# Ledger of designs, part 7: VH-VL binders against Protein RTF1 homolog (VIP5)

Target 1, 136 residues: Protein RTF1 homolog (VIP5), of Arabidopsis thaliana (Mouse-ear cress) (q9c950r261to396)
Amino acid sequence: VPTFEDVKEVTIRRSKLAKWLMEPFFEELIVGCFVRVGIGRSKSGPIYRLCWVKNVDATDPDKTYKLENKTTHKYLNVVWGNETSAARWQMAMISDGHPLEEEYRQWIREVERTNGRMPTKQDISEKKEAIQRTNS

## First folded at step 16 (VH-VL)

Design aa5 (from q6 with heavy chain D56E)
Fold by ESMFold2 at other seeds, look of step 16:
Structure aa5 (fold): chain C 136 residues (1-136), chain A 122 residues (1-122), chain B 111 residues (1-111)
Amino acid sequence: as target 1 above (136 residues)
Amino acid sequence: QVQLVQSGGGLVQPGGSLRLSCAASGFTVSSNYMSWVRQAPGKGLEWVSVIYDEGETYYGDSVKGRFTISRDNAKNTVYLQLNSLRAEDTAMYYCAREDVGDYRYYYGFDVWGQGTLVTVSS
Amino acid sequence: DIQLTQSPSSVSVSVGERVTIDCKSSQSVLYDSYNWLNWYQQKPGQAPQLLIYWASTRESGVPDRFSGSGSGTDFTLTISSLQAEDAAVYYCQQYYSYPLTFGQGTKLEIK
């Protein structure tokens, strides 16, 4: 079971997505990472969920949007819990902040509630190394 | 094409009730955030209520406890039940889409119905 | 709740001129590197239409004569080279927290 620190280290922020968007390694790198997805708001402001990236979807070139200073039609398919929660999100809706421990605990509870899958610690370690190579 | 068609308005006395309907075509209401926004005659816009794709609801303070947003997924329709109506509830009521569920994002009300007039008068 | 105050309340200008409309928020709407402030146009007899989101990003199909600027609490909609079809009421709207709120509107009339 990955710890909060394990997941935090492989959570990708919006600014990183924007930087890597056009790189040939983008899709391979991002799959298996986590992102904080904006899912609405409360009286206190925007609310996020910590979601696991399953793939990058670029199949509809008509669905363009702005991501920081770029235009793209790439979307992230993510899950929160299990595959029945799979949803396609604009990367513009990904937070540029770091995950909160409460968001991690909510993710764990939803995986358990739905009998979902999660990455192993080894999966996380390999993804962490891939991110580090990309940043070097 | 994407469209919201509204119905159910009219004249009602204070304390009365109405149900407004908002039928969607070209997209699925249960995959989107759907809101009601009203505009009193000669006045500005006031957000009234929202229903999320997962069913969570929020209300403006002036209508909380008196209005209920709901939807019928089989009919692809959003409703606003207006109870205990007051003169200040007189307005044009708009339904509006807040997000696009298939290509998820939410940054504004991008599709609006044509409006339904509700008049509360003795 | 977040209050939005627009100025001016109305303005009358000629085709081809430039107009600025200001919106002041009672609290910052800057969060997560976005300004959660939108602009809407409501033409006579019509429902509102989204013009600008995140303070400065134009919605698809919006002419480039419309531009938004500002951050935090102070925002501006600029309409350059006005057209007759721009006669409308313009609203700012915060999209940060519930309840969602609008400015009181600015009526733009063409002379």
Scores: ipSAE 0.804, ipTM 0.916, lowest interface PAE 0.7, mean pLDDT 92
Fold by ESMFold2, look of step 19:
Structure aa5 (fold): chain C 136 residues (1-136), chain A 122 residues (1-122), chain B 111 residues (1-111)
Amino acid sequence: as target 1 above (136 residues)
Amino acid sequence: QVQLVQSGGGLVQPGGSLRLSCAASGFTVSSNYMSWVRQAPGKGLEWVSVIYDEGETYYGDSVKGRFTISRDNAKNTVYLQLNSLRAEDTAMYYCAREDVGDYRYYYGFDVWGQGTLVTVSS
Amino acid sequence: DIQLTQSPSSVSVSVGERVTIDCKSSQSVLYDSYNWLNWYQQKPGQAPQLLIYWASTRESGVPDRFSGSGSGTDFTLTISSLQAEDAAVYYCQQYYSYPLTFGQGTKLEIK
């Protein structure tokens, strides 16, 4: 079971998504990482869920939106428990912040509740290496 | 094509009740976030309530405990039940959508109903 | 609660002129690198319509003459070349936390 620190190290922020958007390696790198998806707000401000990226969807070129200073039709298909939670999100709705431990614990509980899958520690190790190579 | 059509307003005495309806076409209310926003005559806008796609609800402080937002997915309709009405509740009530849909995003209230007037007086 | 204060309360200007409307928030609405502040236009007898979100991003179909600026607590809506159809009441709205709140409105009239 990956720890909070394991997941934190492979969570991609909105600014990185925007930076890498046009790179040929984008989908290969992002699939299998985590993102924090905006799901509304509370009395204390915006709230997020920690979600696992399943693929990049770019199949409808007419569904364009702004991501920072760029225009794209790429979307992230993510899950928060099992495959029945799969949903297609604009990257503009991804947080540019780091995950909170409570968000990680909520993710763990939802995976358990739905009997979902999670990455292995080996999967995460490989993503950590890929992210580091890309940042250098 | 997307539209919100409202009904259910009227004149009521203090302490009375009404139910407002907001019927949607061109999109599914249960896949979106739906709010009520009111505007007292000659005044500005006040957010009243929201219901999320998964069913969570939030309320403005002035209506909490007296108003209830709900929906009927089979009728594609959002409701606002107004109880224990006060003169201060007199307003035009709008329903509004935050678009979440299949290509999930929410930027603000992008679709509004035409408004339903509620008047609370003796 | 976050209070929004708009100024001026009303303005009367000629077609082609530049108009600015200010909105001050009682608390910062800057979070996660976004300013959670929207602008709406409400024409007479109509419901409001979303004009600008995240302080400066125009909604689809909104003309370039509308622009938003500012950050944190101080925001401005600018109409760079006023058209007759722009006569309306303009509201800022914080989209940061519940309860959502609006400014008092600014009535724009064409003289």
Scores: ipSAE 0.807, ipTM 0.916, lowest interface PAE 0.7, mean pLDDT 92
Fold by ESMFold2, look of step 17:
Structure aa5 (fold): chain C 136 residues (1-136), chain A 122 residues (1-122), chain B 111 residues (1-111)
Amino acid sequence: as target 1 above (136 residues)
Amino acid sequence: QVQLVQSGGGLVQPGGSLRLSCAASGFTVSSNYMSWVRQAPGKGLEWVSVIYDEGETYYGDSVKGRFTISRDNAKNTVYLQLNSLRAEDTAMYYCAREDVGDYRYYYGFDVWGQGTLVTVSS
Amino acid sequence: DIQLTQSPSSVSVSVGERVTIDCKSSQSVLYDSYNWLNWYQQKPGQAPQLLIYWASTRESGVPDRFSGSGSGTDFTLTISSLQAEDAAVYYCQQYYSYPLTFGQGTKLEIK
């Protein structure tokens, strides 16, 4: 079971998504990473879910949106728990902040509740290395 | 065509009850965030309530405990149950969508119903 | 709750002129590198319509004469080269936290 620190190290912020958006390695790198997806708000402000990236969807070129200073039609298909939660999100809705431990605990509980899949520690280690190669 | 059609308004005495309806076409209410926003005559906008795609709800302080937002997915309709009505609840009530849909994002209220007038008077 | 205060409360200007409408928030709505502040237009007898989100991004179909600026607690809607159809009440709205709140509105009249 990956620890919070394991997941945190492979959680990609919005600014990084925008930075890598046009790189040929983008899809290969980002699939299998985590992102914090904005899912609304509470009395205390915006609420996020820690989600696992399953693939990048760019199949509808008419679905353009602004991501920082760029325009794109790439979306992240993410999962929270199992495949029944699969949803396609604008990268503009991904947080630029770091994951919270409570978000990690909620992700673990939802995977357990839905009998979902999670990455192994080895999967995480390989993604961490791939991210490090890309960061200069 | 995306549309919200409202019904159920009218004149009610203080302490009375009323149910407002908001029927959607061109999209599904259960896949979006749906809100009620009201506007007293000659006044500004006041957010009233929201129901999320997964069913979570929130309410404005002035209506909490008296109003209930709900939906009927088979009829693709959102409701606002107004109980213990007061004169200050007199307003035009709008239902509105925050588009989450298949291409998930939420920026604000992009589709509004035509409004339904509720008048609370003795 | 987050209070939004707009100024001016009303303004009367001529077609082709520029107007600015200010919105001040009782606390910062800057979070996660976004300003969680919208602008709406409400024409007489109509429901409101979204103009600007994240303080400065125009909604689809909104003319480029509408622009939003500001950050944190101080925001501005600017309308350049006014058209007759721009006569409306304009509202700012925060969507940072519940309850969602609106400014009190600014009535724009064309002379």
Scores: ipSAE 0.811, ipTM 0.919, lowest interface PAE 0.6, mean pLDDT 92
Fold by ESMFold2 at other seeds, look of step 19:
Structure aa5 (fold): chain C 136 residues (1-136), chain A 122 residues (1-122), chain B 111 residues (1-111)
Amino acid sequence: as target 1 above (136 residues)
Amino acid sequence: QVQLVQSGGGLVQPGGSLRLSCAASGFTVSSNYMSWVRQAPGKGLEWVSVIYDEGETYYGDSVKGRFTISRDNAKNTVYLQLNSLRAEDTAMYYCAREDVGDYRYYYGFDVWGQGTLVTVSS
Amino acid sequence: DIQLTQSPSSVSVSVGERVTIDCKSSQSVLYDSYNWLNWYQQKPGQAPQLLIYWASTRESGVPDRFSGSGSGTDFTLTISSLQAEDAAVYYCQQYYSYPLTFGQGTKLEIK
């Protein structure tokens, strides 16, 4: 079971998504990483979920939106627990902040509740190395 | 074509009840955040309530405990049950979509119904 | 609750003029590098329409003459060249936290 620190190190912020958006390696790098997805608000402000990126959807070029002063039609398909939670999100709705331990605990709980899948520690280590090589 | 069509308003005495309906076409209400916003005659806008795609609800302070938002997914319709009505509840009630569930993002009320007038008077 | 105060309450201007409408928030709505503040236009007898979100991003189909600016607590809607069809009431709205709240409105009339 990956730890909070493991997940933190492969959680991609909005600014990084925007930086890598047009690179040929984008989908290969991002799939298998985590993102904090905005899911609405509370009395205390915006709330987020830690979600696992399953793929990048760019199949409808008419669905364009702005991301960090760029225009794209790429969306992230993400999962929170299992595949029944699969949803397609604009990257503009991904947080530019770091994950909270509470968000990680909620993710673990939801995966357990739904008998979902999660990455192995090895999967995460490989993603961490891929991210590191890309950042330089 | 994306559309919200409202019904169920009218004249009611103080203490009475009404149920407002908001039928959606061109999108699925259960995949979106749906809100009610009201406007007293000659006054500004007041957010009333929201129902989230997963069913969580929130209410404005002035209506909490008296109004209930709900939906019927088979009819693709959102409801607002107005109970214990007061004169100050007299308003045009709008249904509005807050979130686009097929290509998820949320940044405002992008689709509005035509409004339904509720008048609370003796 | 976050309260929004608009100024002016009403303005009467001629076609072609520049109009500014201010919105002051009782708390900052800057979060996660976004300003969670929207602007709506409501023409007589109609439902409101979203004009601007995240303080400065125009909704699809909104003419370039509408622009939003500001950050934190102080925001401005600018109409750079007023058209007759812009006669309406304009509302700012915070989209940061529940309860969602609107400014009291600014009535824009054409002289």
Scores: ipSAE 0.798, ipTM 0.914, lowest interface PAE 0.7, mean pLDDT 92

## First folded at step 17 (VH-VL)

Design bb3 (from aa3 with heavy chain V50I D56E)
Fold by ESMFold2 at other seeds, look of step 18:
Structure bb3 (fold): chain C 136 residues (1-136), chain A 122 residues (1-122), chain B 111 residues (1-111)
Amino acid sequence: as target 1 above (136 residues)
Amino acid sequence: QVQLVQSGGGLVQPGGSLRLSCAASGFTVSSNYMSWVRQAPGKGLEWVSIIYDEGETYYGDSVKGRFTISRDNAKNTVYLQLNSLRAEDTAMYYCAREDVGDYRYWYGFDVWGQGTLVTVSS
Amino acid sequence: DIQLTQSPSSVSVSVGERVTIDCKSSQSVLYDSYNWLNWYQQKPGQAPQLLIYWASTRESGVPDRFSGSGSGTDFTLTISSLQAEDAAVYYCQQYYSYPLTFGQGTKLEIK
């Protein structure tokens, strides 16, 4: 079971998504990483879920939106619990902040509740190294 | 073509009840965030209530405990049940969407109904 | 609760001129590098329509004469080269936290 620190190291922020968006390695790199998805608000401000990136969806080229200084039709399909929770999100709705430990605990709880899949520690280690190579 | 068509308004005495309806076409209400926003005659906008795609609800302080937002997914319709009505509840009531559908985002009310007038008078 | 105060409350301006409308928030709505502030236009007899979100991003189909700026607590809607059809009431709205709140509105009249 990956720890919070394991997941934190492979959580991709909005600014990085925007930076890498046009690179040929983009989908290969971010599939299997985590993102914080803005899912709504509370009395205390926006609420995020820590989600696992399943794939990049670019099948609807007419569905464009602005991500920082770029226009794109790429979306992230993400999972929070199991595959039935898969949803397609604009990258503009991804947080530029770091994950919170409570968001990690909520993710673990939802995976358990739904009998979902989670990455192995080896999966995480490989993503961590891929991210580090790209940042060089 | 996405559209919200509202019904159910009218004249009601103080303490009475009324149910407002908001029928959607061109999208599914259960895949979106749906809100009610009201506007008293000659006044500004006041947010009333929201229902999320997963069913969570929130209310403005002035209506909490008296109003209930709900939906009927088979009819693709959102409702606002108005109970214990007061004169200050007199307003044009709008339903509105935050588009979370298949291309999920939620940064504004992008589709509005035509409004229904509720008048609460003795 | 976050209160939004708009100024001016009304303004009368000629076609082709520039107008600015200010919105001041009682608390910062800057979070996660976004300003969670929208602008709406409400023409007479119509429902409101979204113009600007995240303080400065135009909704699709909104003419480029509309622009938004500002950060934190102070925001501005600018309409350049005003058109007759821009006569409306304009509202700012925060969507940072519940309850969602609107400014009191600014009525824009064409001379």
Scores: ipSAE 0.811, ipTM 0.918, lowest interface PAE 0.7, mean pLDDT 92
Fold by ESMFold2, look of step 18:
Structure bb3 (fold): chain C 136 residues (1-136), chain A 122 residues (1-122), chain B 111 residues (1-111)
Amino acid sequence: as target 1 above (136 residues)
Amino acid sequence: QVQLVQSGGGLVQPGGSLRLSCAASGFTVSSNYMSWVRQAPGKGLEWVSIIYDEGETYYGDSVKGRFTISRDNAKNTVYLQLNSLRAEDTAMYYCAREDVGDYRYWYGFDVWGQGTLVTVSS
Amino acid sequence: DIQLTQSPSSVSVSVGERVTIDCKSSQSVLYDSYNWLNWYQQKPGQAPQLLIYWASTRESGVPDRFSGSGSGTDFTLTISSLQAEDAAVYYCQQYYSYPLTFGQGTKLEIK
């Protein structure tokens, strides 16, 4: 079971998504990473969920939006818990902050509740190395 | 194609109740965030309540405890139950969507109903 | 609760001229590198329409003569080269936290 630190190391922030958006490696790199998805707001401000990226969807070129100073029609298909939670999100709705331990605990709890899948520690280690190689 | 059609307004006495309806076509209410926003005659906009796609709700301070937002997914309709009405609840009531359907984001009300007038008077 | 105060309350300007409308928030709405502030236009007898979100991003189909700026607590809607159809009431709105709140509105009239 990956730890909070394991997941944190492969959680991608909005600014990185925007930086890598046009790179040929983008889709290969981002699949299998985590993102914090803004799912709404509370009395205390925006609420985020820690979600696992399953694929990048760019199949509808008419669904454009602005991500920072760029225009794109790429979306992230993510899951929280299991595949029944699969949803397609604008990258503009991904947080530029780091995950919170409470968000990790909520993710673990939801995976358990739904009998969902999670990456292995080896999967995360390989993803971390891929991210580091890209930053070199 | 996407449309919100409202009904259920009218004249009601103080302390009375009323139910507003907002029927959607071209999208599903249960896949989106749906809000009510009101505007008293000659006044500005006031957010009233919201229901999330997963069912969580929030309310404005002036209506909390008196109004209830709900929906009927089979009828693709959002409701606002107005109880213990006061003169200051007199307003045009709009329903509005934040589009979190198939291409999820929630940074604005992109579809509005035509409005339904509620008048609270003796 | 976050209070939004707009100024001026009304303004009358000629076609082709420029107008600015200010919105001041009682608390910062800057969070996660975004300003959680919208602008809406409401023409007489109509429901509001979204113009600008995240303080400076124009909604699809909104002419580029509309622009938004500002950060934190101070925001401005600028309308350059006014058209007759721009006569409306303009509202800022924060969507950072509940309760969602609007400014009092600014009525724009074309001379």
Scores: ipSAE 0.813, ipTM 0.916, lowest interface PAE 0.6, mean pLDDT 92

Design bb5 (from aa5 with heavy chain D99T)
Fold by ESMFold2 at other seeds, look of step 18:
Structure bb5 (fold): chain C 136 residues (1-136), chain A 122 residues (1-122), chain B 111 residues (1-111)
Amino acid sequence: as target 1 above (136 residues)
Amino acid sequence: QVQLVQSGGGLVQPGGSLRLSCAASGFTVSSNYMSWVRQAPGKGLEWVSVIYDEGETYYGDSVKGRFTISRDNAKNTVYLQLNSLRAEDTAMYYCARETVGDYRYYYGFDVWGQGTLVTVSS
Amino acid sequence: DIQLTQSPSSVSVSVGERVTIDCKSSQSVLYDSYNWLNWYQQKPGQAPQLLIYWASTRESGVPDRFSGSGSGTDFTLTISSLQAEDAAVYYCQQYYSYPLTFGQGTKLEIK
């Protein structure tokens, strides 16, 4: 079971998504990573869920939006528990911050509740290496 | 062709009740965050309530405990039940969409109904 | 609760002129690299319409003469080269936390 630190190291921030958005390696890199998805707000401000990226959807070129200084029609399909929770989000709604331990615990709890899948520590290690190669 | 059509307003005495309706077309209310916003005559806007796609609700302090937001997914309609009405509840009531559909995002209230007047007077 | 104060309360200007409307927030609405501050336009007898979100991003279909700026607690809506159809009440709105709140409005009239 990956630890909070393992997941944190492969959680991609909005600014990185915007940076890599047009690269040919984008989908291969991002699939299997985590993102913090904004899901609304509370009396204390915005609420996020730590979600696992399953694929990049670009099938409708008319679904364009602004991501920082770029325009795109790419969306992230993510899961929070299992595949039945799959949802398609604008990358503009992804946090540019680091995950919180409580968000990680909520993710673990939801995966357990739904009998979902999660990456192994080895899967995480491979994603970390892929991210590092992209930054160099 | 996305629109919200409202109904159910009118004149009511203090302490009375009304139910406002907001029928959506061109999108599904159960996939969106839906809000009510009111505007007293000659005054500014006041957020009243929201219902989330997963059913969680929030209320403004002035209406908490008296108003209930709900929806009927089969009719694609959002409701606001107004109970224990007071003179200060007199306003134009708007329903509004905060988008969380199949291509999910939320920027603000992008679709508004035409408004329904509620007048509370003895 | 986050309170928003707009200034001026009203303004009367001629077509072609530049108008600025300020919005001050009682707390910062800068979070996660976004300013959670929207602007709406409400023409007489109509529902409000979203103009600007995240302080500076125009909603689809909003003319380029509308622009938003500012960060944290101080925000400005600018209408460059005012047109007759811009006569309306303008509201800022924080989109950061519940309860969602609006400024008291700024009435823009054409001379």
Scores: ipSAE 0.823, ipTM 0.925, lowest interface PAE 0.6, mean pLDDT 93
Fold by ESMFold2, look of step 18:
Structure bb5 (fold): chain C 136 residues (1-136), chain A 122 residues (1-122), chain B 111 residues (1-111)
Amino acid sequence: as target 1 above (136 residues)
Amino acid sequence: QVQLVQSGGGLVQPGGSLRLSCAASGFTVSSNYMSWVRQAPGKGLEWVSVIYDEGETYYGDSVKGRFTISRDNAKNTVYLQLNSLRAEDTAMYYCARETVGDYRYYYGFDVWGQGTLVTVSS
Amino acid sequence: DIQLTQSPSSVSVSVGERVTIDCKSSQSVLYDSYNWLNWYQQKPGQAPQLLIYWASTRESGVPDRFSGSGSGTDFTLTISSLQAEDAAVYYCQQYYSYPLTFGQGTKLEIK
């Protein structure tokens, strides 16, 4: 079971998504990573879920939107808990902040509640290495 | 095309009840965040309530406990049940969409109904 | 709760002129590198329409003469070359936290 620090190391911020958006390696790199998805607001401001990226959906070229200074029709299909929660989100709705430990605990609880899948520590190590190669 | 068609307004006495309807076409209400926003005659806009795609609801303080937002997914319709009405509830009531949908995002209220007038008067 | 104060309350301007409308928030709506502030236009007898989101991004189909600026607590809507069809009431709206709140409105009239 990956720890909060393990997940944190492979959580991708909005600014990085925008930076890598047009690179040929984007889809391969991002699948298997985590993102913080904005899911609305509370009395204290925006709220987020820590979600696992399952694929990049670019199948509808008419679904364009602005991400920073670029235009794209790429969406992240993410899971919170198990596959029945799969949803595709604009990358503009991904946080540029770091995950909170409470968000990690909520993710763990939802995976357990739904008998969902988790990445292994090895999966995360491989993603961490892929991210490092990309930053080099 | 994409639109919200409202109904259910009218004149009611203080303490009365009324149910407003907001029928959507061109999109699915259960895949979106749907809100009610009201405007008293000659006044500005006041957010009233929201229902999320997963069903969570929030209310403005002035209506909490008296108004209930709900939806009927089979009819693709959002409702606002107005109970214990007061003169201060007299307003044009709008339903509005945040575009969450199947290609999920939310920027603001991008689709509005035409409004229905509720008048609370003895 | 976040209060929004618009100024001026009303303005009368000729076609082709530039108009600015200010919105001041009682607390910052800058979060996660976005300003959670929207602008709406409401023409007489119509529902409001979204013009600007995240303080400065135009909604699809909104003419280039509309622009938004500002950050944190101070925001401005600018119409750079007024057209007759721009006569409306303009509202700012914070999109940061519940309850969602609007400014009191600015009525723009054509001379």
Scores: ipSAE 0.836, ipTM 0.928, lowest interface PAE 0.6, mean pLDDT 93

